# Designs tried in a protein design chat: VHH binders against o75319. Part 28

Target 1, 181 residues: o75319
Amino acid sequence: GNHIPERWKDYLPVGQRMPGTRFIAFKVPLQKSFEKKLAPEECFSPLDLFNKIREQNEELGLIIDLTYTQRYYKPEDLPETVPYLKIFTVGHQVPDDETIFKFKHAVNGFLKENKDNDKLIGVHCTHGLNRTGYLICRYLIDVEGVRPDDAIELFNRCRGHCLERQNYIEDLQNGPIRKNW
Key: E = the ipSAE of ESMFold2; O = the ipSAE of OpenDDE; V2 = 0.75 times the mean of E and O plus 0.25 times the DockQ between their complexes.

## First folded at step 21 (VHH; framework vhh_4orz_3)

Design aa1 (at its last look DockQ between E and O 0.34; V2 from the best seeds 0.00; counts 0 for: pae E 6.2 > 2)
Fold by OpenDDE, look of step 21:
Structure aa1 (fold): chain B 181 residues (1-181), chain A 120 residues (1-120)
Amino acid sequence: as target 1 above (181 residues)
Amino acid sequence: EVQLVESGGGLVQAGGSLRLFCAASGFTFSDYDMAWLRQAPGKRREWVALIWSGGDTDYADSVKDRFTISRDNAKNTVSLQMNSLKPEDTAIYFCAVYWDSEEAWSFDHWGQGTQVTVSS
């Protein structure tokens, strides 16, 4: 059977909307085939994701999947009304400029097309923390002009977990601004 | 028990082509990401190509546009078409299951491998 991602159970399923942004981070939902290896209370399916978002009185307008796999769930498991974007992102290194650009482009496109609503951009990797946090913070820093420490603090607070990878943190704090086009 | 059996290797001249095959058993093949790895003498094992369960692919920069990975879920096989081969492609090639990318590259369950030798 499918292996549960390491430490996946240790993280909150869904964070909170980041104030002043359209971002919300969550850990990867797992398709039904994974449920055999989980206690009922540990299960977090695509359906559960949407239920939890609704419980927060929010609505997802886009899902950006940063995992470097396709085995956790299928786009078909999501409502047809919510676009799904895959950006394959390696989990243990700072995303490259191309990945950063893809993410920024997707976010900007969404915001341009969704000015008339308040739907959220849901971003996740495996844990919804490191890759997710880096790219969200990178966006806030490079595009929105947010101070790196403020972006990191905001993300950490809203996700309910702190960025763990020092290379990500260091790049956010001291790394160069990446081009937005 | 998970088993992967590689085949298709051989001796080829530079500029030539080979097609490698991997037969998988012991797991639900269609649910997993598969990869080709290679190890040259005295060098570290490196990933060459990935094909995810959804069918998307990725390649190491060194083989991009020359190699093509594909899979047949009905037959539980993964293949690697290697074109424009170079002497530096000489290695033992392994088929592997890719598990997770959260912490690092994670490959497992490769077989005995198949030798690819490219002569200049």
Scores: ipSAE 0.596, ipTM 0.832, lowest interface PAE 0.8, mean pLDDT 93
Fold by ESMFold2, look of step 21:
Structure aa1 (fold): chain B 181 residues (1-181), chain A 120 residues (1-120)
Amino acid sequence: as target 1 above (181 residues)
Amino acid sequence: EVQLVESGGGLVQAGGSLRLFCAASGFTFSDYDMAWLRQAPGKRREWVALIWSGGDTDYADSVKDRFTISRDNAKNTVSLQMNSLKPEDTAIYFCAVYWDSEEAWSFDHWGQGTQVTVSS
């Protein structure tokens, strides 16, 4: 057996597009082998992800996967037309400058290549909350100049769950601005 | 119940090699992603290498191209081949199981670790 991530069932599968940005956050989709441990209403597969995005009248143009593992689904489970990027992000500490830099580069590259469409950047970790929220907010603060509390509020509202990890929240609110290049 | 036991550490001269071993028990080893971490004197514990349950690997930039992680699902072991060792590689090395937790470490079930000391 495939281990269902702790508390994964407690999180909404997909958030809403964050207004004024190209971001949407979600929890990790689970390939069909996990479904033996899930009730039908608890399932959230890669196919379910794309159906839910389409239901919002949106389209994904990039998926950024922040997990350390490939056990939850494989990139081959995604449509070939959607680029996939994995940025290994440790879940117990504030991401280091190299991880933040990789995320900023990926987002900036996407925005340049997609300036003539309205496709979204989908970002997930395991729960789509703490690592995901941190990096999205870090980008909004450092690159877009958003106030920390405004970035956090926007993420929390659109994700449907509040950021929980206090050291991430404190770093966003009171930590140093990181370089964008 | 879950046990991870590290071995293979020791004293080695700079430029030398060591191979670390981790014996795992108490869980279905082939289902889990495994990692090596290290903790140098006065520093935070840091990840070194990760091997996915499917066999793919990833490495910290500081050890890339010098270290190789591998696993043997038949023997429930994880190994770390360390080549071209430097004094800054001196640390206690820990084997770990990876999983995500919002309230806990993402790398769990450490043993006592195995000391690696690289002399100049």
Scores: ipSAE 0.036, ipTM 0.393, lowest interface PAE 6.2, mean pLDDT 86
ESMFold2 (binder alone), look of step 21: mean pLDDT 81; pTM 0.810

Design aa2 (at its last fold request DockQ between E and O 0.92; V2 from the best seeds 0.72)
Fold by ESMFold2, fold request of step 23:
Structure aa2 (fold): chain B 181 residues (1-181), chain A 120 residues (1-120)
Amino acid sequence: as target 1 above (181 residues)
Amino acid sequence: EVQLVESGGGLVQAGGSLRLFCAASGFTFSDYDMAWLRQAPGKRREWVALIWSGGDTDYADSVKDRFTISRDNAKNTVSLQMNSLKPEDTAIYFCAVYWDSDDAWSFDHWGQGTQVTVSS
């Protein structure tokens, strides 16, 4: 008996590409075993993810999985051509400096290796919102010099949902620039 | 019905080793993330080791490099190898199912626990 993550049904499966960036955010896809508790229209599998990206005329070049779990799908179920990176990120807490560094390092590595294409970095946590939004915004602020409010607004608009965790929002707006990259 | 049964606790001298076992039944064990937690006298239960369904692990700082969590999906068991034990490791140790959550640390289906006592 697989349990559907709390509130997972309330979120749009996939956002839109964030203009001026290589990011797209989505909620965690769920493997077949979760579908017993889902109506057909509620399903969002790894295959559905790639179909939805393709429908936007985009292509994933990397998936960064921020969940602090391995329950939701197996990386082996992803297309062989799309690299998968797991960064175990504890929820409910502002990610620590080690986690932020790993994320920045992965993004910078991707951009270097993919400078000659337009493939996207797909980022997800459970809902594709709080941990995902925090780390994307942290990257845009620290590495690209984007103003905090502009990064947050861009993420919220493209994800289709606003960041919910106030401790994340406050850290992005008022916390220190992280230079460990 | 989901059941977790801990065993392997006992009295051990400081610096010694002990191995705890957790037998799981009533669910598809390989699909779940598992944890060991402990409760020392007068303290709240706190996690000490996690093992995810895919086999990766994490540890609380206080036990890192001394404790090793492992799982056997064929036998539906989780174990905790505890080395270099210290008196502050004295606690009741519990096996639990772990859930990734945006709200808090989330654990369910507690076992009855097994007592570990480390004497100096």
Scores: ipSAE 0.678, ipTM 0.870, lowest interface PAE 1.3, mean pLDDT 92
Fold by OpenDDE, look of step 22:
Structure aa2 (fold): chain B 181 residues (1-181), chain A 120 residues (1-120)
Amino acid sequence: as target 1 above (181 residues)
Amino acid sequence: EVQLVESGGGLVQAGGSLRLFCAASGFTFSDYDMAWLRQAPGKRREWVALIWSGGDTDYADSVKDRFTISRDNAKNTVSLQMNSLKPEDTAIYFCAVYWDSDDAWSFDHWGQGTQVTVSS
C-alpha cells in the first residue's frame, strides 16, 4: 500500500473552529488504499472528516489542501457541494509570497461569497499543523490585524497541537506583512 | 525491492537537448510522486523536477521552462526532457520517489544516476 506520512498518526484528526474566524484545521484525510496500513481506529478518510465536522455541529464550505502531493485523496472523494482548492505548498520552508497571496485570495473570495452562512474554511497540509498554521496565522496577522502571538496561540489551542517549525514562528512574529491583493 | 534505473545522460553542447529516462520497479508506480534530482561537483544534491501521482508537475526555478518531466504509468517510467542546456546543468541526475513532508524534502530509492555534461 501507499506510504503513511511520518507521524501522521500522532496528530488529532480534526481541530476546533477558531473562535472569531471561519477556519478549522485538520490533518490530511487518506483515501481507502492507505487503510491497509492502519488500524481501524487510526483511519481518517474524507468521509470521516465530514463526519467529525458534523459532530462539532459545523459545516465545511471550502477545503484548502496545502499538501505538496496528490496521492493522499482525490477531490472526487469529497462531496460535490464542497469546493476543493489545491495550493501546492512545500513543507520545510516559509511559504513564498505567491503561495501566501493565493491563500489569502481564496479565503477572501470565500468570505465574500459566503456572507449569508457560517460554513467553515477547512485547511490542511499533511499534519494540519505547520503549513496550515502558518498560512492561517499569516492571514489573521496580515488581513485581520491580529497580533502574531495571539494568532499563534489561537491556532495552537484550536488545533490541539502547537506549531513546530521555528522558521514559521519567527516569520509570523517578526517577518514583514505580505501582499494582500 | 524498489529499484530505479536512470539512463540517457551524455555530453552535449550548450543550447543542446537531452532526454533522460528512469525505469521503476518493485512498487505500485502509479501511486507515487516521482522526481528528478541532480548533484553537481562540489554541490549538494538538489531537486529539479517533480511529477505527482495525479500528473501535475513542478520545477526548480533554475530549470523552469527548459525542462519537462513526464511519466508513463503503463511502462513504469519517468522522463526528463532537457532543452536549452547550460554548463551549470552539468551534474549527475537521479530519479527518486518523493514523499510529502512538513520537515524537509523527502526523496528515496534513487539509483546510480546518469551523468549529464554540458560544454560551453
Scores: ipSAE 0.643, ipTM 0.854, lowest interface PAE 0.7, mean pLDDT 93
ESMFold2, look of step 21: ipSAE 0.670; ipTM 0.862
ESMFold2 (binder alone), look of step 21: mean pLDDT 80; pTM 0.806
OpenDDE, look of step 21: ipSAE 0.546; ipTM 0.821
ESMFold2, look of step 22: ipSAE 0.581; ipTM 0.825
ESMFold2 (binder alone), look of step 22: mean pLDDT 80; pTM 0.803
ESMFold2, fold request of step 23: ipSAE 0.634, 0.016; ipTM 0.854, 0.233
ESMFold2 (binder alone), fold request of step 23: mean pLDDT 80, 80, 81; pTM 0.808, 0.808, 0.813
OpenDDE, fold request of step 23: ipSAE 0.617, 0.608, 0.640; ipTM 0.839, 0.837, 0.847

Design aa3 (at its last look DockQ between E and O 0.63; V2 from the best seeds 0.60)
Fold by ESMFold2, look of step 21:
Structure aa3 (fold): chain B 181 residues (1-181), chain A 120 residues (1-120)
Amino acid sequence: as target 1 above (181 residues)
Amino acid sequence: EVQLVESGGGLVQAGGSLRLFCAASGFTFSDYDMAWLRQAPGKRREWVALIWSGGDTDYADSVKDRFTISRDNAKNTVSLQMNSLKPEDTAIYFCAVYWDTDEAWSFDHWGQGTQVTVSS
């Protein structure tokens, strides 16, 4: 449908590649039917996403969609050459171990299959911030051994917005290393 | 105007089955995520089953494997098949629109609901 997500207009569409990783984060692109309710400068479609990635001299090799909905765009709106993975992730709560496992499994699989190229994993939720930032940071902390504050700083800088939800930040900083494998 | 009208409730013995129906009008039904909620006497309203616009589903743990939500976009209806009913399933059941948010579970409902009573 046509309902614009709350605060969606407040966020930069696409972040920058996170140095030393294969991640790039963005807010959910909105299919054409949403554009009637948007000023031209506010539009961010699936096509706009790929154009902005190309402008950064990057290429997506996987899109991980973390939204707990199917309303914003259809996988058919993406180029057939870009794999799409849906991980239904409930907002407002720290993702459970099963969700974290699915995310880690997808990232590890991508890195294995894409070891001979430089393609990126694009990750988004609705705003490309809280659920997205949490799972990317959880991966960096648990799998890559990055210190929590360094992972959070890297994500915030590259996304262009700081993680907002206190429970996510606290879990990343003070929670246990997750053993999801 | 938006309308969601629930039906199909009634009295049933424990272990029995019942099918609820929701007729939707006043909006583009196929674009929305839909849910069934329930409220037992003296309890908080809780979600029971969810079906996204693309057809995937989710269920509360308490009803998983016993209830099945489905939708018919041509007829603008949502259904809930309820099997192996238990006395604790006794409640008023509401059809709702679901919204994915960062703040909390978010549902909109407009109907009076339909009563399901499960006797032991």
Scores: ipSAE 0.665, ipTM 0.863, lowest interface PAE 1.2, mean pLDDT 92
Fold by OpenDDE, look of step 21:
Structure aa3 (fold): chain B 181 residues (1-181), chain A 120 residues (1-120)
Amino acid sequence: as target 1 above (181 residues)
Amino acid sequence: EVQLVESGGGLVQAGGSLRLFCAASGFTFSDYDMAWLRQAPGKRREWVALIWSGGDTDYADSVKDRFTISRDNAKNTVSLQMNSLKPEDTAIYFCAVYWDTDEAWSFDHWGQGTQVTVSS
């Protein structure tokens, strides 16, 4: 069977909506085949994701999957009404300009098309923390003009876990602004 | 026991083509991401190509547009079509599983490898 991602159990399944934004971060939901290796209370499926989002009185309008694999779940496991976007993103290294641009483009596109609602952009990597946090913060900094420390603090608070990777943090705080087009 | 057996290597002239094969066993092949790695003499093992369980692919910049990775889940095989080969492609090529987590590059369970030699 499929192996549970390392430390996956250590992170909260779903964060909170980031105030002032349409972002919500969560760890990767796992398809049914993973449940054999999990206690019932540890299970977090695509269905569970949507249930948890509803419990927060929110609705997902887009899922951006940043994992560098396709084995955790399938787009078919998601409701047809929620678009799914894959941006393969390597872990532990600062995303390259292309990845950053793809993310920004996706977010901007969503916001343009969803001005008439308050649906959320769900972003996840494996743990929904480092890659997820970096790209969200990068967006807030580069596009929204948010101070790096404020963006990081906001993400950490809402995710319920703090960014762990120093290279990400340093790039956010001191790195160059990336082009938005 | 996880087993990967590489084949298809050989000697080829620059500009030539080879097709490598990897036979996998001992795990649910279709659930895992597979990769080709290579190691040249005196150099570090490097990632060459990756094919995810969903069928999407990625390549190292050095081989992009020349190499094509594919898989056959029914046969538990992964292949690497190598075109426009260059002397710098000379290496032992390994088939590997991209295993538990995508947080970092984590390859495992490669076999004995297959030698690819490209002459100038």
Scores: ipSAE 0.510, ipTM 0.804, lowest interface PAE 1.0, mean pLDDT 93
ESMFold2 (binder alone), look of step 21: mean pLDDT 80; pTM 0.807

Design aa4 (at its last look DockQ between E and O 0.84; V2 from the best seeds 0.00; counts 0 for: pae E 2.3 > 2)
Fold by ESMFold2, look of step 21:
Structure aa4 (fold): chain B 181 residues (1-181), chain A 120 residues (1-120)
Amino acid sequence: as target 1 above (181 residues)
Amino acid sequence: EVQLVESGGGLVQAGGSLRLFCAASGFTFDDYDMAWLRQAPGKRREWVALIWSGGDTDYADSVKDRFTISRDNAKNTVSLQMNSLKPEDTAIYFCAVYWDSDEAWSFDHWGQGTQVTVSS
């Protein structure tokens, strides 16, 4: 028996592509063993993820998994053609500089390798909101020069849920200048 | 029900080594993230090492490069190799199931613990 993550059912499975970016955010997909405790309409498997992305006329070219766990699904549950990257991100504090660096490096590498297509970077943590929103916004602010409030507003609107953790929001708005490499 | 049983504790001189074991039963062990925690007299219980279901690990700063956590999924065991032991490592050591959270990490299904005493 697998525990459904707290409040996981309260979040939209997949957001919308963030305009002007290659990002799409979603909550963690759950492998089949979790479905015993879910109503059919509550299920969101790795397969469901890809079906929902296709319904938006999009294609994933990379999945970045930010969860600080390996229990929700196995990378082998994903299509072999989609690269998977695990960045273990502690969820109760602002991600540290090493984590931010790994995320920036992964995104920059993807953009360089995929400059000739329109595939998306899928990013998730448990709920696809706080850790995910922080790192996407941190990238947009530090690398793309987006104003903090504009990055946050764009993420919230496209995810369909607002960033919840005040310490993350404060760090995005007023935190130290960070190196990109 | 989930059961965790710790063993391997004892009395060791400073600078010495011990290996702790945790036997798990009552759940699909391969699917769980596991941790070792410790509690010294008068202190709060603190995590020292994590091992995720996929085999990756993390350590508290105080034990990095001295402790090594490992798992044997065939035997449903978690081990903690403790080297270069210091008197401040003296504590009851507990094996637990680890749960990721946006707030704070959660640990549950504690074993009864195994005493480690490091003498000077």
Scores: ipSAE 0.454, ipTM 0.769, lowest interface PAE 2.3, mean pLDDT 91
Fold by OpenDDE, look of step 21:
Structure aa4 (fold): chain B 181 residues (1-181), chain A 120 residues (1-120)
Amino acid sequence: as target 1 above (181 residues)
Amino acid sequence: EVQLVESGGGLVQAGGSLRLFCAASGFTFDDYDMAWLRQAPGKRREWVALIWSGGDTDYADSVKDRFTISRDNAKNTVSLQMNSLKPEDTAIYFCAVYWDSDEAWSFDHWGQGTQVTVSS
């Protein structure tokens, strides 16, 4: 079986919808092959993800997977009704302009096509925290004009964990705005 | 025991081509991401190419459009086709398992490597 990602168990499976946005962050769900290495209460599968979202009286309209791997789960593990987008995003480094643009483009496209509903954009990396938080905050800052500290605070509060990486935080707070087109 | 055995290296002139091979054993090959790394004399080891378990690929900027990584799950092998080789590509090339990490790049289980020398 596959190795459980480091510290994966330490993070809440699913955050809460970020008020005023369509974003929700969660840690990576793990396919069945990982379950043998987990206690039952630690398991978090793609199915579990959707159940937890439903428990919040929400619905996912898009999943953006930022992990830099394809081994955690397969798109086929997701309902056919929910689009899946992979944006390979290297950890520990501030995402490059191309990655940022891809993310923004995906979000904007979704919002344009989903004006008639309230479905959420689910974003995750491995822990659903650093890469996830950075890109969500980057979007809020660059596209929505949110103050960096407000974006970070909002994300942290809703995710239930705080961004950990100083390079991400610093870039969000003091880095340049990235182009939106 | 995880084993990776690299082969296919050699001496080639600038502009030439080589194909490297890696034979993997001791783990469920299909489930893991594989990579090629290289280390030039006096330099740190650097990643060159990555192929995910799903088949997608990524490359270091220095080798993009020149190198192609591929895998054969039936044979538990990873290959690196290197075209338009340059002297700066001279290095020992290693096959490695990539461990996805939110913290840093993580590679493991490489073998002894195979020497690639590109002459000007």
Scores: ipSAE 0.534, ipTM 0.815, lowest interface PAE 1.0, mean pLDDT 93
ESMFold2 (binder alone), look of step 21: mean pLDDT 79; pTM 0.804

Design aa5 (at its last read DockQ between E and O 0.55; V2 from the best seeds 0.67)
Fold by ESMFold2, last read:
Structure aa5 (fold): chain B 181 residues (1-181), chain A 121 residues (1-121)
Amino acid sequence: as target 1 above (181 residues)
Amino acid sequence: EVQLVESGGGLVQAGGSLRLFCAASGFTFSDYDMAWLRQAPGKRREWVALIWSGGDTDYADSVKDRFTISRDNAKNTVSLQMNSLKPEDTAIYFCAVYWDSDYAPWSFDHWGQGTQVTVSS
């Protein structure tokens, strides 16, 4: 079977910091075993992730991995000094309340512990777009009171790709605010 | 060619236990997420347990605390320990590769032939 995630090559590796937030979104970095099927310019490894963040004059203080898999890289492939959190998030469907709560808890904990620096929360799923965009926007709406359309526009602009899944967009725009605690 | 071969099924009394095995070949087993599925007569195939390549697991609500999925990467096997069996667990059980997907919430492929588990009252 195919080692590279479907359509993974179609997406920019790393977005830009979302102004007014501590978020940056990116697609899943791929460990070296995947590189056999990639041209050198298509490679995006865990090391490449950190290089690209440094090129933006930013630093990661937490990585939240939203994939519902452990196939793409090991946490040990990341610098030990950067906290890693796995939140297994089923794709295609709107994340359940437990998943949303875990994400909010992780973000709130990071903000408290990192109030005296400017480090970023890196968030990814497979493509850094649908599950990632949904949970970032859900946080901005429910916790920070951002209007749904403003949250979506900010995410799309900074990621460099628009949220694609209509069920996510509809839930963000018209669904209930989820309990924060 | 990817091959998954299930074994260990049989007839067991309600409340009993059974252990299923899945032998895998034709791919780098340790790199893949694995699952057990089941299909009861007249019903859709449903997921019961997942084990990711890194060793974490997840279970369907109907089998939590009764079933345990495990893997042995040295032997290329996945196991399903089934305890406190109920008549509702009667089904053909299949081993499969799991794929995380934005296009479907539960995406599986490479089924074996399955192994029958029958739980009598």
Scores: ipSAE 0.707, ipTM 0.878, lowest interface PAE 1.2, mean pLDDT 92
Fold by OpenDDE, fold request of step 23:
Structure aa5 (fold): chain B 181 residues (1-181), chain A 121 residues (1-121)
Amino acid sequence: as target 1 above (181 residues)
Amino acid sequence: EVQLVESGGGLVQAGGSLRLFCAASGFTFSDYDMAWLRQAPGKRREWVALIWSGGDTDYADSVKDRFTISRDNAKNTVSLQMNSLKPEDTAIYFCAVYWDSDYAPWSFDHWGQGTQVTVSS
């Protein structure tokens, strides 16, 4: 499609690896068909994603796509060597227990299977900020025992943008621990 | 200009079946996520089924396993097969374009006049 997500241009394409974790967050890469509506310097394709990751001397081992659409790019646009996982996640509202569980399960599975390397888990939604930040922080809080404020601060710093949704922040800070299976 | 035209509605007895159709024009149909919505008398419009541009589908709990959404990109159409219909399914059904949004939980646009589905007891 031709419609660029609102405010998509305002966010850094790729964050930094979160120290002490295997997470890196980025905004959604856009397939070629979107480039006609972007200035060259604004373009951020799946190929650009991997180039930027390489520039950080990192390697992606998994991509978790949290968008609730399939419009932005195709899994076929990614290298075959990098697994792609779709977790359809509705925006704006706090993710439900099932979504949280799916995310945790995927992360834990990856970590078990990738003990012999240092590949990263790339996570994105539309902006790679709110849905992405919530689920990463939820994992750190619920599974790793990180203090909510520390998790949020770490994510914000590494992403280069602050989590925006108050309902997400409130749930992370004061909400209950979600089920870990 | 985006246009969506719904058809296929009618009167059917409980337990019966209907197939709704939506003809789309004015945009690159294959690039977009499509949905069916419905609005019963005195109730709010609700989401029924979604089919993403990649072909995956999702359904409201109330219609899961009874309704099937499909699309034909060559014909720019989206369909809704409704089986085991219930009186509670009585509503005006709308075809809509779905937008993923960080600013709202659900965003639907460009629905047409809709098609009436009436399920009698």
Scores: ipSAE 0.739, ipTM 0.875, lowest interface PAE 0.6, mean pLDDT 94
ESMFold2, look of step 21: ipSAE 0.645; ipTM 0.852
ESMFold2 (binder alone), look of step 21: mean pLDDT 80; pTM 0.811
OpenDDE, look of step 21: ipSAE 0.697; ipTM 0.855
ESMFold2, look of step 22: ipSAE 0.633; ipTM 0.841
ESMFold2 (binder alone), look of step 22: mean pLDDT 82; pTM 0.820
OpenDDE, look of step 22: ipSAE 0.703; ipTM 0.857
ESMFold2, fold request of step 23: ipSAE 0.687, 0.644, 0.686; ipTM 0.870, 0.856, 0.869
ESMFold2 (binder alone), fold request of step 23: mean pLDDT 81, 81, 80; pTM 0.812, 0.816, 0.808
OpenDDE, fold request of step 23: ipSAE 0.675, 0.711; ipTM 0.844, 0.858
ESMFold2, last read: ipSAE 0.683, 0.653; ipTM 0.866, 0.858
ESMFold2 (binder alone), last read: mean pLDDT 80, 81, 81; pTM 0.812, 0.814, 0.815
OpenDDE, last read: ipSAE 0.695, 0.703, 0.701; ipTM 0.852, 0.855, 0.854

